# Designs tried in a protein design chat: VH-VL binders against Tubulin polymerization-promoting protein homolog (tppp-1). Part 28

Target 1, 180 residues: Tubulin polymerization-promoting protein homolog (tppp-1), of Caenorhabditis elegans (p91127)
Amino acid sequence: MAAAAGFNWDDADVKKRWDAFTKFGAATATEMTGKNFDKWLKDAGVLDNKAITGTMTGIAFSKVTGPKKKATFDETKKVLAFVAEDRARQSKKPIQDELDAITEKLAKLEAPSVGGAAKANAAGVYSRLTDHTKYTGAHKERFDAEGKGKGKSGRADTTENTGYVGAYKNKDSYDKTHGK
Key: E = the ipSAE of ESMFold2; O = the ipSAE of OpenDDE; V2 = 0.75 times the mean of E and O plus 0.25 times the DockQ between their complexes.

## First folded at step 22 (VH-VL; framework fv_bebtelovimab)

Design g1 (from x2 with light chain N55K; at its last fold request DockQ between E and O 0.19; V2 from the best seeds 0.00; counts 0 for: placed apart)
Fold by OpenDDE, fold request of step 23:
Structure g1 (fold): chain C 180 residues (1-180), chain A 122 residues (1-122), chain B 109 residues (1-109)
Amino acid sequence: as target 1 above (180 residues)
Amino acid sequence: QITLKESGPTLVKPTQTLTLTCTFSGFSLSTEGVGVGWLRQPPGKALEWLALIYWDDDKRYSPSLKSRLTISKDTSKNQVVLKMTNIDPVDTATYYCAHRLTDSYGYYFDYWGQGTLVTVSS
Amino acid sequence: QSALTQPASVSGSPGQSITISCTGTSSDVGGYNYVSWYQQHPGKAPKLMIFEVSKRPSGISNRFSGSKSGNTASLTISGLQAEDEADYYCSSYAGRSLVFGGGTKLTVL
């Protein structure tokens, strides 16, 4: 039997966050609606209407919840697994990789956004901005191969081909979702 | 035709950071499903997978080495970079970058660079 | 992460069939159908010979075949030829990693 994709996040921690989204617009809710599920995924940047669509999430949600149309935390995990599976059919990634990508994004989001601003995207943008390997033009010249600022010398029109490029390490996000 | 080539220092001192660059042709990391991985092989020893980066910038690392590894891509240059911190003599190996087999759900590598031997010595 | 277990060496005469075993666990070989085999000649990069337990990439001879039972995958080389002399590595997806065997040296007598 093929091993089922697993969740390598802290359930207790994620459950707290899940609760916040479950209660979004419904303070007494104990189970998550499809709408709030989509809100959660959207806020986390998982539901982007490109790779993962509302149709995909809706199908997965319905598959698990049926006529109840609400999901417990455990049921929500099942829904996420189905979303990952569906995405994997297209991407041809292992299901586990798709699931990990989803859960990593979700784990970074602490609370529902108000007004449609995806907080998770901010972290992604920041990580990209701090990744010196992605620097271009004059900005690239300001940093050495390790991503350290060259100071005054880096502002000179001199290109150093050191053969070394640095990458931004998002250590904190990975540690929470992937076991040491 | 798909080709990959590793470049970087061949001699590194302990505790330093190793940065290797994979330059490839014949495919693009903008194409859905495409991935590039890094593997290594110590002299006379078995292969070891290090990291994988996908077209969508999803990154996967060997669990045992995750804390030391950073993989990144420059799609416009057809390059993938691997950074490994706190290098030790035990990290002496031939390092390979490889194209992940497309249209499959596993980690298969169908095209490889020739490899670059990195020796860690004081 | 535990390496897959392969015999250190196997040998055969030209024209014979040989089999190399690769034993893992329910978390890798037994847990997935993502077993692959690589051929490596001295001083060369590995070459993918088998993927998904039994599939051959384009250009790979039909003399190479793969199978799996339980936690053990097998590579069979039929009609052994001198050029088949190489190291062979099995590999398996393991959920969040790729694991390799220790390698098998194949000698053609």
Scores: ipSAE 0.904, ipTM 0.963, lowest interface PAE 0.4, mean pLDDT 90
Fold by ESMFold2, fold request of step 23:
Structure g1 (fold): chain C 180 residues (1-180), chain A 122 residues (1-122), chain B 109 residues (1-109)
Amino acid sequence: as target 1 above (180 residues)
Amino acid sequence: QITLKESGPTLVKPTQTLTLTCTFSGFSLSTEGVGVGWLRQPPGKALEWLALIYWDDDKRYSPSLKSRLTISKDTSKNQVVLKMTNIDPVDTATYYCAHRLTDSYGYYFDYWGQGTLVTVSS
Amino acid sequence: QSALTQPASVSGSPGQSITISCTGTSSDVGGYNYVSWYQQHPGKAPKLMIFEVSKRPSGISNRFSGSKSGNTASLTISGLQAEDEADYYCSSYAGRSLVFGGGTKLTVL
């Protein structure tokens, strides 16, 4: 259903970025926490507390992981699909367009932010974790400034009655993405 | 109240870049849910969707043409611009800009410009 | 050529009902409820007649109705009038694209 929304990215490349966020603050971690999931989305500019809020991401993460509170890479993809579905209920874009907007932003980001100027030494850690990635400090600083301080306009309440759209899309998205 | 109008060259040469401007009134591209698309119709042929730009600057392109297309907007001027590179005689068509129907999930275009015929020489 | 298949032409007499078919695949018409129909008179821009399979925009006559079964969508025009003579195109969202039928020329006899 939600998991077959059709990811248009290179799983192997994105899994390297996912691994970097999974291990943020826990070098031996193999599954992503909700905190690091939110950090990934914040650092990429996806979680802006306007269009996509911490309430939306928290609900989606809990729905997939339940009491485990950690997600494999495949489970993380399901979480992203639920976030896209929830956002689509508000924007009235096709769910695939919302998922693609999310994945495009996530694919551009190579490593977790470590707080800019106050954590300059952590840049060396990023370099070791992000082999073959083209991270630059200017992009990191602009992201931190843009991502910090964004508030949420009122508490967001989420409806769970959009299953019709997800079910219809889920069946056809698989066929479309298989040939890519 | 919603109106759109296409403008740009009507005759272009192969290999040039086509730039078309959509100027609209009666809505704002800063309003959540709003989008403007570009479509074309070769003489005597079916419609073909080219691109769509949303209010939040999210851009979608026809998969077969996306390497040649760039869509952009200037919300303060009520304009959307389409650029198509490496023009070829098969690109001869009437080009339309159109408003996306709001509050519905699909790609539906409820208001259209009158269209502009672009002819690609030789 | 066209992703969606329509008959090249249909005809009917004034007052009759006609139906135009639009056949796609499970990747478009069959997989989404995001089907639309456009009317186009010669030399004019297309006009949206039906969206979301069966919904009418404001100002569209209830003589126009839409439906879908499996991979085939249908536009039905009842009470056929001379002004209905036009080309009709179906369209469907296709996952990351919008696809159109080749068009159907409706002749009012």
Scores: ipSAE 0.758, ipTM 0.896, lowest interface PAE 0.8, mean pLDDT 82
ESMFold2, look of step 22: ipSAE 0.721; ipTM 0.878
ESMFold2 (binder alone), look of step 22: mean pLDDT 92; pTM 0.938
OpenDDE, look of step 22: ipSAE 0.891; ipTM 0.955
ESMFold2, fold request of step 23: ipSAE 0.698, 0.746; ipTM 0.870, 0.893
ESMFold2 (binder alone), fold request of step 23: mean pLDDT 92, 93, 93; pTM 0.942, 0.943, 0.946
OpenDDE, fold request of step 23: ipSAE 0.898, 0.904; ipTM 0.960, 0.963

Design g2 (from g1 with heavy chain D103N; at its last look DockQ between E and O 0.15; V2 from the best seeds 0.00; counts 0 for: pae E 3.1 > 2, placed apart)
Fold by OpenDDE, look of step 22:
Structure g2 (fold): chain C 180 residues (1-180), chain A 122 residues (1-122), chain B 109 residues (1-109)
Amino acid sequence: as target 1 above (180 residues)
Amino acid sequence: QITLKESGPTLVKPTQTLTLTCTFSGFSLSTEGVGVGWLRQPPGKALEWLALIYWDDDKRYSPSLKSRLTISKDTSKNQVVLKMTNIDPVDTATYYCAHRLTNSYGYYFDYWGQGTLVTVSS
Amino acid sequence: QSALTQPASVSGSPGQSITISCTGTSSDVGGYNYVSWYQQHPGKAPKLMIFEVSKRPSGISNRFSGSKSGNTASLTISGLQAEDEADYYCSSYAGRSLVFGGGTKLTVL
């Protein structure tokens, strides 16, 4: 018999996260619904509708929970193992590798996302937001070429009361563009 | 025909980072199930698995060496790179890259490069 | 991770059958059907001879066969030939790693 795949996470730590997703939309819930399970996996980027689909997760969930349709923490672990096994049949990876990939993604997610915005790779969004080379407008003026903040000198709103909004760089260009 | 070839320095000083490149042909790391691994063999000693990278950029490392290893791929160039930090004379070995069989579970390698001997010496 | 245990050396005469053992634990050889065997001639890269305990890659002679019982895998070479003289390594998937045996030197007398 093939040795059962093991989890590479701390149960206590993951249980806290599990609780957060279990109680999403149901503050008094003690067991996770299939919907919240899918949300957890989707938010973590595990359920991507390509490699791991909602059908796969649904089948695994039903296999463990049966007519109860809710999972304890331990049952959730069993569900994850079944998902990993199912994926492994396709990918030809060891079940343990598939499970580790799943659990690594889940471990990075601390809380449920609020609102439909697919958590784009937070890393990608943060990298975009912190990339000073992509800053436009007033934000660009706050940072030097090296991305270091200019402090107070970069925030000096010289509001010249010229009637133009501070970010308008085309002051006095009207006559040049309109041929007087 | 599947072929693999290792390249990189053959002499490295202690504490430096070893960078090895595997160039392969006959398969693609864009194909589902495909993996490329690195192994090493000290002179007169047994084989040791180091790392594996899959087509989907999933990376696996030897538990004992994980902190020192980084594996990456360039699919367009058919290359896999292994970096090992804090090199020591004990790391002197022939290093192999190898193709993982795609139709089965687990780690076993059906095609191997010829290997490159890396000597660590001050 | 503990290395798999192989005999240091085995020998046989041409035409004979020899067996090389590979002993692990329930966490590797006994726990998975992912045992593989490699042949290595001096100065050459390893060659996969058996995978998943008993499967042969294409082009490998049917003189090579693999089996497993409990925590011990075995490579059998029948009709021993001079070219079979080499080092043989067993390996096994061990959950999150690949482990190897210490190798067996096969001498053809």
Scores: ipSAE 0.845, ipTM 0.931, lowest interface PAE 0.6, mean pLDDT 89
Fold by ESMFold2, look of step 22:
Structure g2 (fold): chain C 180 residues (1-180), chain A 122 residues (1-122), chain B 109 residues (1-109)
Amino acid sequence: as target 1 above (180 residues)
Amino acid sequence: QITLKESGPTLVKPTQTLTLTCTFSGFSLSTEGVGVGWLRQPPGKALEWLALIYWDDDKRYSPSLKSRLTISKDTSKNQVVLKMTNIDPVDTATYYCAHRLTNSYGYYFDYWGQGTLVTVSS
Amino acid sequence: QSALTQPASVSGSPGQSITISCTGTSSDVGGYNYVSWYQQHPGKAPKLMIFEVSKRPSGISNRFSGSKSGNTASLTISGLQAEDEADYYCSSYAGRSLVFGGGTKLTVL
């Protein structure tokens, strides 16, 4: 099902925003971490822990990235398709409607927010949040994990078989139910 | 048994706002997965999708008509309302409301109202 | 000027099979598995015959089948009967929109 859905956005425009989130807390990063992926979705209002939860996004991210635990832009699109598919299973709306809702919100967001502070403070607030040694434990887990890997590899085998298999899971079973 | 029925004016003047009401029975718009759409068919022409409202008040509009359309629901009255502003003679059509097929992943309309012909004076 | 192209008319004799085509682009029929077919008798509302390319709603005869290849969807009616005489419309999802074909008038001879 996810393989039949398309991305209704301009890849070039969105890739610039994706790059900004990829480099949040790590200026030389070229691939997006799961924590920065979740930040992108949170800042855009997609990850609200009601309709789309951190469990859903974490499962989808891990399914695409495996041991590498980082995603290229194309792999990030596959993660979004899996999130939309999982949401559609619950909402009973078309996968394409759920993907369109996600991509619309992501495309409107210009840059990462820092602690919910004003955009004008991004550079200053950004640097303070990166320095984990001076924050309380409640902030430490989130911000340290954003910039640091926990068992993450820089490279792993990346194959397309994971994304497409998940997309077709429900197609044939639906036909059998209605084929009386 | 699912039934829907359109109501509203049959003759309208250009520039007016058309208000159409869909009254239904046999389902509730509070039920997860349920949606009601509006479509039209100009005389001798193809069907055209206008809008859809889901049980959770999520709304979809035809991109070409979005600026002229407002869809809303009153769950307690089993009604969905479509408003179309700045009516023009090209809007003359039979207007239908329809139930979206549940347990599906697309816009498929399995139960339709009888339709109401709206004629826009020239 | 419909978004999807259908023949204006087709005809067949009782008992035969006929096929109605619906051609779009990679941005609709070719890009999604969200094709549907509607039957419309004169003066009546449309009736959903096929959804998701090839699925039949409950109560639809197995004489109606659907398929897709590339940018072209097809509705096949086998064992043609007089009551099958109607207009047939295809429809497809098309990026935040739903588009329809111009319709095909089926005449049963």
Scores: ipSAE 0.303, ipTM 0.634, lowest interface PAE 3.1, mean pLDDT 80
ESMFold2 (binder alone), look of step 22: mean pLDDT 92; pTM 0.941

Design g3 (from g1 with light chain E52A; at its last look DockQ between E and O 0.16; V2 from the best seeds 0.00; counts 0 for: pae E 2.7 > 2, placed apart)
Fold by ESMFold2, look of step 22:
Structure g3 (fold): chain C 180 residues (1-180), chain A 122 residues (1-122), chain B 109 residues (1-109)
Amino acid sequence: as target 1 above (180 residues)
Amino acid sequence: QITLKESGPTLVKPTQTLTLTCTFSGFSLSTEGVGVGWLRQPPGKALEWLALIYWDDDKRYSPSLKSRLTISKDTSKNQVVLKMTNIDPVDTATYYCAHRLTDSYGYYFDYWGQGTLVTVSS
Amino acid sequence: QSALTQPASVSGSPGQSITISCTGTSSDVGGYNYVSWYQQHPGKAPKLMIFAVSKRPSGISNRFSGSKSGNTASLTISGLQAEDEADYYCSSYAGRSLVFGGGTKLTVL
């Protein structure tokens, strides 16, 4: 399934960036390790341990590389397609949409990051008393008129599709292949 | 029963901004996996996809038209709105809104509105 | 955007099988498995007949089937009926976009 996904990037251009991450910590390396793969995805903001986790990347990497534990550029593309497939199962969006989102982020990143002071937390205002945008008295946000208060404490609430899915029941056989 | 209906002006002048509204029933745009898209068909020519908005407010635009398009939704009114700027005669077409329930392979529309013809004067 | 090529028209007699072709490139029909087919009667909205190359939505007759080989997708209608007379459009994912064929007018003789 994931192997049929297409890449919306220029291979030659991205190969240069892939090379930089492949050689991170090992200047003579020619194949990418799982560690450097995860660094590439982390530095690009793809591996955020929320939407895309190290478990997802590790599973995808192992599926492609097996006991070799290293990937060529073409094999790395297959790993990315499997990561997109795993993400799509949870996002309920097409695999190709998820791959496009991943490849956009990876293609923008020039080289492995060097730890530096980000301009994170730009606001210098330390007062809670004057910040109406951070006002914590919102009672309706906690409880709506229907009596639903299903805001989870950091856990996801996963539900199946609506009755509309019944009209597309044959789509379950689609997950094996895209159909030819 | 899922239904969609397009509304907006039928005759516009070049350079104006076209605003089209899709009003629908039989589904909610808050339902996971649901999206509403816009397409058009110039007289005697192929259909052309324009934009899509998902239940979670994620948006997609045709790359060739992206700078001219804005899609938005109002879930409480069951409406999706498309704006297209700098209209010219080549934009004369029947405009459709359409529903889909997206799965991992979803690049199709299962329910369509009847369409609304927009004519751009020369 | 890649335009998909369809014959302008096809015809068949009741009870026959007919096939409508949809030819693209390796960047759309050949590169992905996201081909759909729509039926449109005069003055009516398009109706989804086939998605994902070969899958039928619920309520669509099994007389309609889809396939592809290389850069060409095909819609086959078996047991042709008068109600099948309509325009038929194919579509395919084409890399962050969705492209359509020019349409085929099916005439039932």
Scores: ipSAE 0.324, ipTM 0.628, lowest interface PAE 2.7, mean pLDDT 80
Fold by OpenDDE, look of step 22:
Structure g3 (fold): chain C 180 residues (1-180), chain A 122 residues (1-122), chain B 109 residues (1-109)
Amino acid sequence: as target 1 above (180 residues)
Amino acid sequence: QITLKESGPTLVKPTQTLTLTCTFSGFSLSTEGVGVGWLRQPPGKALEWLALIYWDDDKRYSPSLKSRLTISKDTSKNQVVLKMTNIDPVDTATYYCAHRLTDSYGYYFDYWGQGTLVTVSS
Amino acid sequence: QSALTQPASVSGSPGQSITISCTGTSSDVGGYNYVSWYQQHPGKAPKLMIFAVSKRPSGISNRFSGSKSGNTASLTISGLQAEDEADYYCSSYAGRSLVFGGGTKLTVL
C-alpha cells in the first residue's frame, strides 16, 4: 500500500489558521464547511480554477465528509490529500510534490481575506506596510529613524498658511507673470 | 532521440560557486510532466540526487544541500542550469543531468548525460 | 536521509538467476511504489533498468525484473550474461527526496 502522502507542516500552527477559516462567517463553528474550505484554498492561491478547480475540491470534500458536509481538522487533511492525489493524476508529479505545493501555499496565509482578491502575500504586504524603512513621502516624515511615530510633531504640516495648496509650486510667481 | 550533455568547469576552487549547464535535445521542458534533474557521483561512490526542475518551473532540492543549490531552466534554449555555492573538496564528483519521465512514479531518470567530472582543489 | 542498503557484491554463472536486495524504511521503499534500479558499467552513465518497483522501460530485456515486499525491493536478473556485469543501484522516492542505495557489484563468473 503506497503510504499516504505526509504533511510537512506544524499541525499546531496550521490548526490555528484552520480555525480562523472555519469560523469565517460562523464564529461558533468547530468544523469547516465546504464553502470555507474553498475560500481557504482560494485565498491561498491553491484553488485557481485551472490546475485545481472547485469541482476537484468539492469531490474530495464530499468523499471525506459525506452527508455531514463539515470537516474536522483531521478530515480536512484527508480532503487535502485527495485533492493532491487528483492533481497528481493530471500533472504526473508525485502525490507528495503536489501536497507540498498545496501546504506551502496554505502555510503562507495567516487569515481569511475580507473583501477583494485574497493577496496570497498578505503577510508580505503587511510586513511591507509596517516596515517604516520603506515608507515614502509624507509617511516617512511621521516616523523617526527608529520607526517610532513622531506624534503631533510629525503631522505638523508646517504649511505656511500662505493660502496656497502645498503642491502649488508657483508661489510668488503671480507678480512675475502679471508683471507690474 | 533524447540526449543530454553537461558543461561547465572541470576544476573549481574551494568556496567558489559551481555553475553547470545541461543542454538537451529530443524533448522540451514545455511538455507537461517533463523534468530535468541533476545527480552526482563521487569517484568510486554511490549516486546522489541533487535537484529537479519541472516544466512548470517547480523546483525540488535535496534537503541536505538545498541551501547551496539553485536550479533554473531556459526552455527556449533547452538548457537547465545548476548552481552550487560554497564548494568544498567533498563535492568532487561526476555530475550528471538526466531526463525525468512524464509519470507520477517518483523521481527516476530514463536518459542521462555522459557526466562531467568536477574536481575541487585549491 | 539514510542510504538504502544493498549487498556490496553478488556473483553468478552464465545462465543463472541472481537477486539483488534493496532495503529501506517505511518512509521510502516501504512507503511508496517508487523504486528504481540503475545499471552502471565502468566509466559510463547509469542506465534505467526498472522503475515503479517492477516496470521496465522500452528496450530493457525481460531478463530484468523488479519486486517489493515490505521495506525491501529486489532486482532479479535471469539468464545471467557476461554483459550484465556492472554496478547496480536502487533508488526510492522518500517524500522530499530521492535516495539511493550504496550499489552492488555484480560479477559474472
Scores: ipSAE 0.325, ipTM 0.706, lowest interface PAE 1.9, mean pLDDT 87
ESMFold2 (binder alone), look of step 22: mean pLDDT 92; pTM 0.938

Design g4 (from x2 with light chain N33K; at its last look DockQ between E and O 0.08; V2 from the best seeds 0.00; counts 0 for: pae E 2.1 > 2, placed apart)
Fold by ESMFold2, look of step 22:
Structure g4 (fold): chain C 180 residues (1-180), chain A 122 residues (1-122), chain B 109 residues (1-109)
Amino acid sequence: as target 1 above (180 residues)
Amino acid sequence: QITLKESGPTLVKPTQTLTLTCTFSGFSLSTEGVGVGWLRQPPGKALEWLALIYWDDDKRYSPSLKSRLTISKDTSKNQVVLKMTNIDPVDTATYYCAHRLTDSYGYYFDYWGQGTLVTVSS
Amino acid sequence: QSALTQPASVSGSPGQSITISCTGTSSDVGGYKYVSWYQQHPGKAPKLMIFEVSNRPSGISNRFSGSKSGNTASLTISGLQAEDEADYYCSSYAGRSLVFGGGTKLTVL
């Protein structure tokens, strides 16, 4: 579909993360279940049950997978495009903006969270998870802004692109820019 | 129907803050889905996208220039304002404001102002 | 993030069809990335001719068509007319910004 053309991420890097979520709870799995898809989106802060809900993701997943009920990487990208399309109808922003927001969050997350299972095991593990963070779990925006991989590979690419002075590295441009 | 016009200084000294105003008619920044962007074109060079503001005050900035840019709107005056700090001779360009094509997948600008040349003294 | 590559100039005679290329990488033109085309007459603002690879805005002649293959997008102008003489820029969205080609000067002989 046309929405697939708007993925602004590195497929190879993201496929590694997708594979980790695909294999969560099933080490030999090669295709992603709806449960692990929702876990990926929840762990990344995409599925927040306000702007993007489990009903929305479930419907999109079913549209793509049908009776198979699991998705390849390419099929997972189609599911994400449907979610972005549905979100764009409410936000009145272009689908590209919504897809970028989703893909940015997913690209920052490297592996599944084990906090749910660890919290069930012992209070000490839960205390470690909560006491080692400076924020409560209710501050989703704060956690994303705390730099859970924000601006990783994209920032590195931006740093090496200095459009004004082709002969000079970004370092000279950056140092000059800090004169308030 | 849709028209846009840029206004602001034509000559600016290095280190100053450039303020450009886009005044438009034929649409409103209170209408859902509407967005206005800023672009520039250095003499003899390609266009460069700078920023976009949506009707709900949501904003987008070019990553390479984000630390220097502020976009804002005054819906009652049909205006969008771009501020660029710490101006340098490399910022000499024709500056355009433009309407974003509605009901499209991404950033496409279907109506443009005539442009205003801003020259930064060396 | 690098400039999209366009030929510096192309020319054609009235009634001819011409094609302007825009070559990039898988990060900006290739795959399913969307490309757009702008026309700019001397001293004028750019005009959107093609968006989303091949869509024409309302009021744009069907003599203008867009396509993409691999890492190269193409703008084709059929039935070339004198008023088509202008600069043409391709663009794509990559790295959370628009990236533009260096431009192609079309001369109608």
Scores: ipSAE 0.431, ipTM 0.670, lowest interface PAE 2.1, mean pLDDT 79
Fold by OpenDDE, look of step 22:
Structure g4 (fold): chain C 180 residues (1-180), chain A 122 residues (1-122), chain B 109 residues (1-109)
Amino acid sequence: as target 1 above (180 residues)
Amino acid sequence: QITLKESGPTLVKPTQTLTLTCTFSGFSLSTEGVGVGWLRQPPGKALEWLALIYWDDDKRYSPSLKSRLTISKDTSKNQVVLKMTNIDPVDTATYYCAHRLTDSYGYYFDYWGQGTLVTVSS
Amino acid sequence: QSALTQPASVSGSPGQSITISCTGTSSDVGGYKYVSWYQQHPGKAPKLMIFEVSNRPSGISNRFSGSKSGNTASLTISGLQAEDEADYYCSSYAGRSLVFGGGTKLTVL
């Protein structure tokens, strides 16, 4: 009997996350629905409709939960193992490698995403948001060339009451562009 | 025909970073199931697995050496690179890159480079 | 990671059958089918001879066969030939790592 693939996460830590997804849309829920399971995997980037599909996850989920259609934490782990096994049949990776890939992604996700925006690689979005070199407009002026905040001096709204909105840099350029 | 060739420095000083490159032909790391691994063998000693990279950029490392190893690939160049930090004389070995046997579920290596001897000395 | 245990050396005469053992634990050889065998001639890269306990890659002679019982895997070489003289390593995937035996030197007398 092939030794069962092991999980590379802390059960207590993951259980907290599991609880959050279990209770998504159902505050009193103690068992995870198939829908919330798929949401969890989708949010984590595990379910990508290419390598791992909703059909794969659905089959695995049904195999474990049967008519109940809800999974305990332990049952959820079994479902994940089946998903990994199914994926391994295609990828030809060891089941353990597939499971590790799944669990690593799940472990990085702390909470369900609110709203349809595919969690683009949060790391990529955060890196974009924190990349001072990509700051435009007033935000660019708040940071020095090294990305250090200029503090109060960078926020000095010299509102010259010139009737132009503060970010308008083309003051007095009208006559130059219109040929007087 | 599948071929692999290791390249890099043959002499490295302690504490430095070793960078080895595997250049291969006869297969592509864009193909599902394909993987390239690194192994080493100290003179007169047994084989040791170091790392494996898959076509999908999934990376696997020896648990004992994980903190020191970085494996990467350039699919367009048919290259896999291994970096090992904080090199020590104990890391003196012949280093091999190898093709992972396709259509299998394990870490089996069916094609090997000739290996490159890396000596660590002050 | 505990190395798999192999005999240091084995010997046989041409035409004989020899067996090399590879002993692990229930957490590696005993628990998984990911056992492989490599042949290595002096100054050469290893050559995969057996994978998944008993499968031969293409081009490998049917004189080489693999089996497993409990925590011990075995490589059998039948009809021993002079060219079979080499080092043989067993390996097993377990614990998210590939582990090797210490190697066995086969001498053809």
Scores: ipSAE 0.878, ipTM 0.946, lowest interface PAE 0.5, mean pLDDT 89
ESMFold2 (binder alone), look of step 22: mean pLDDT 92; pTM 0.936

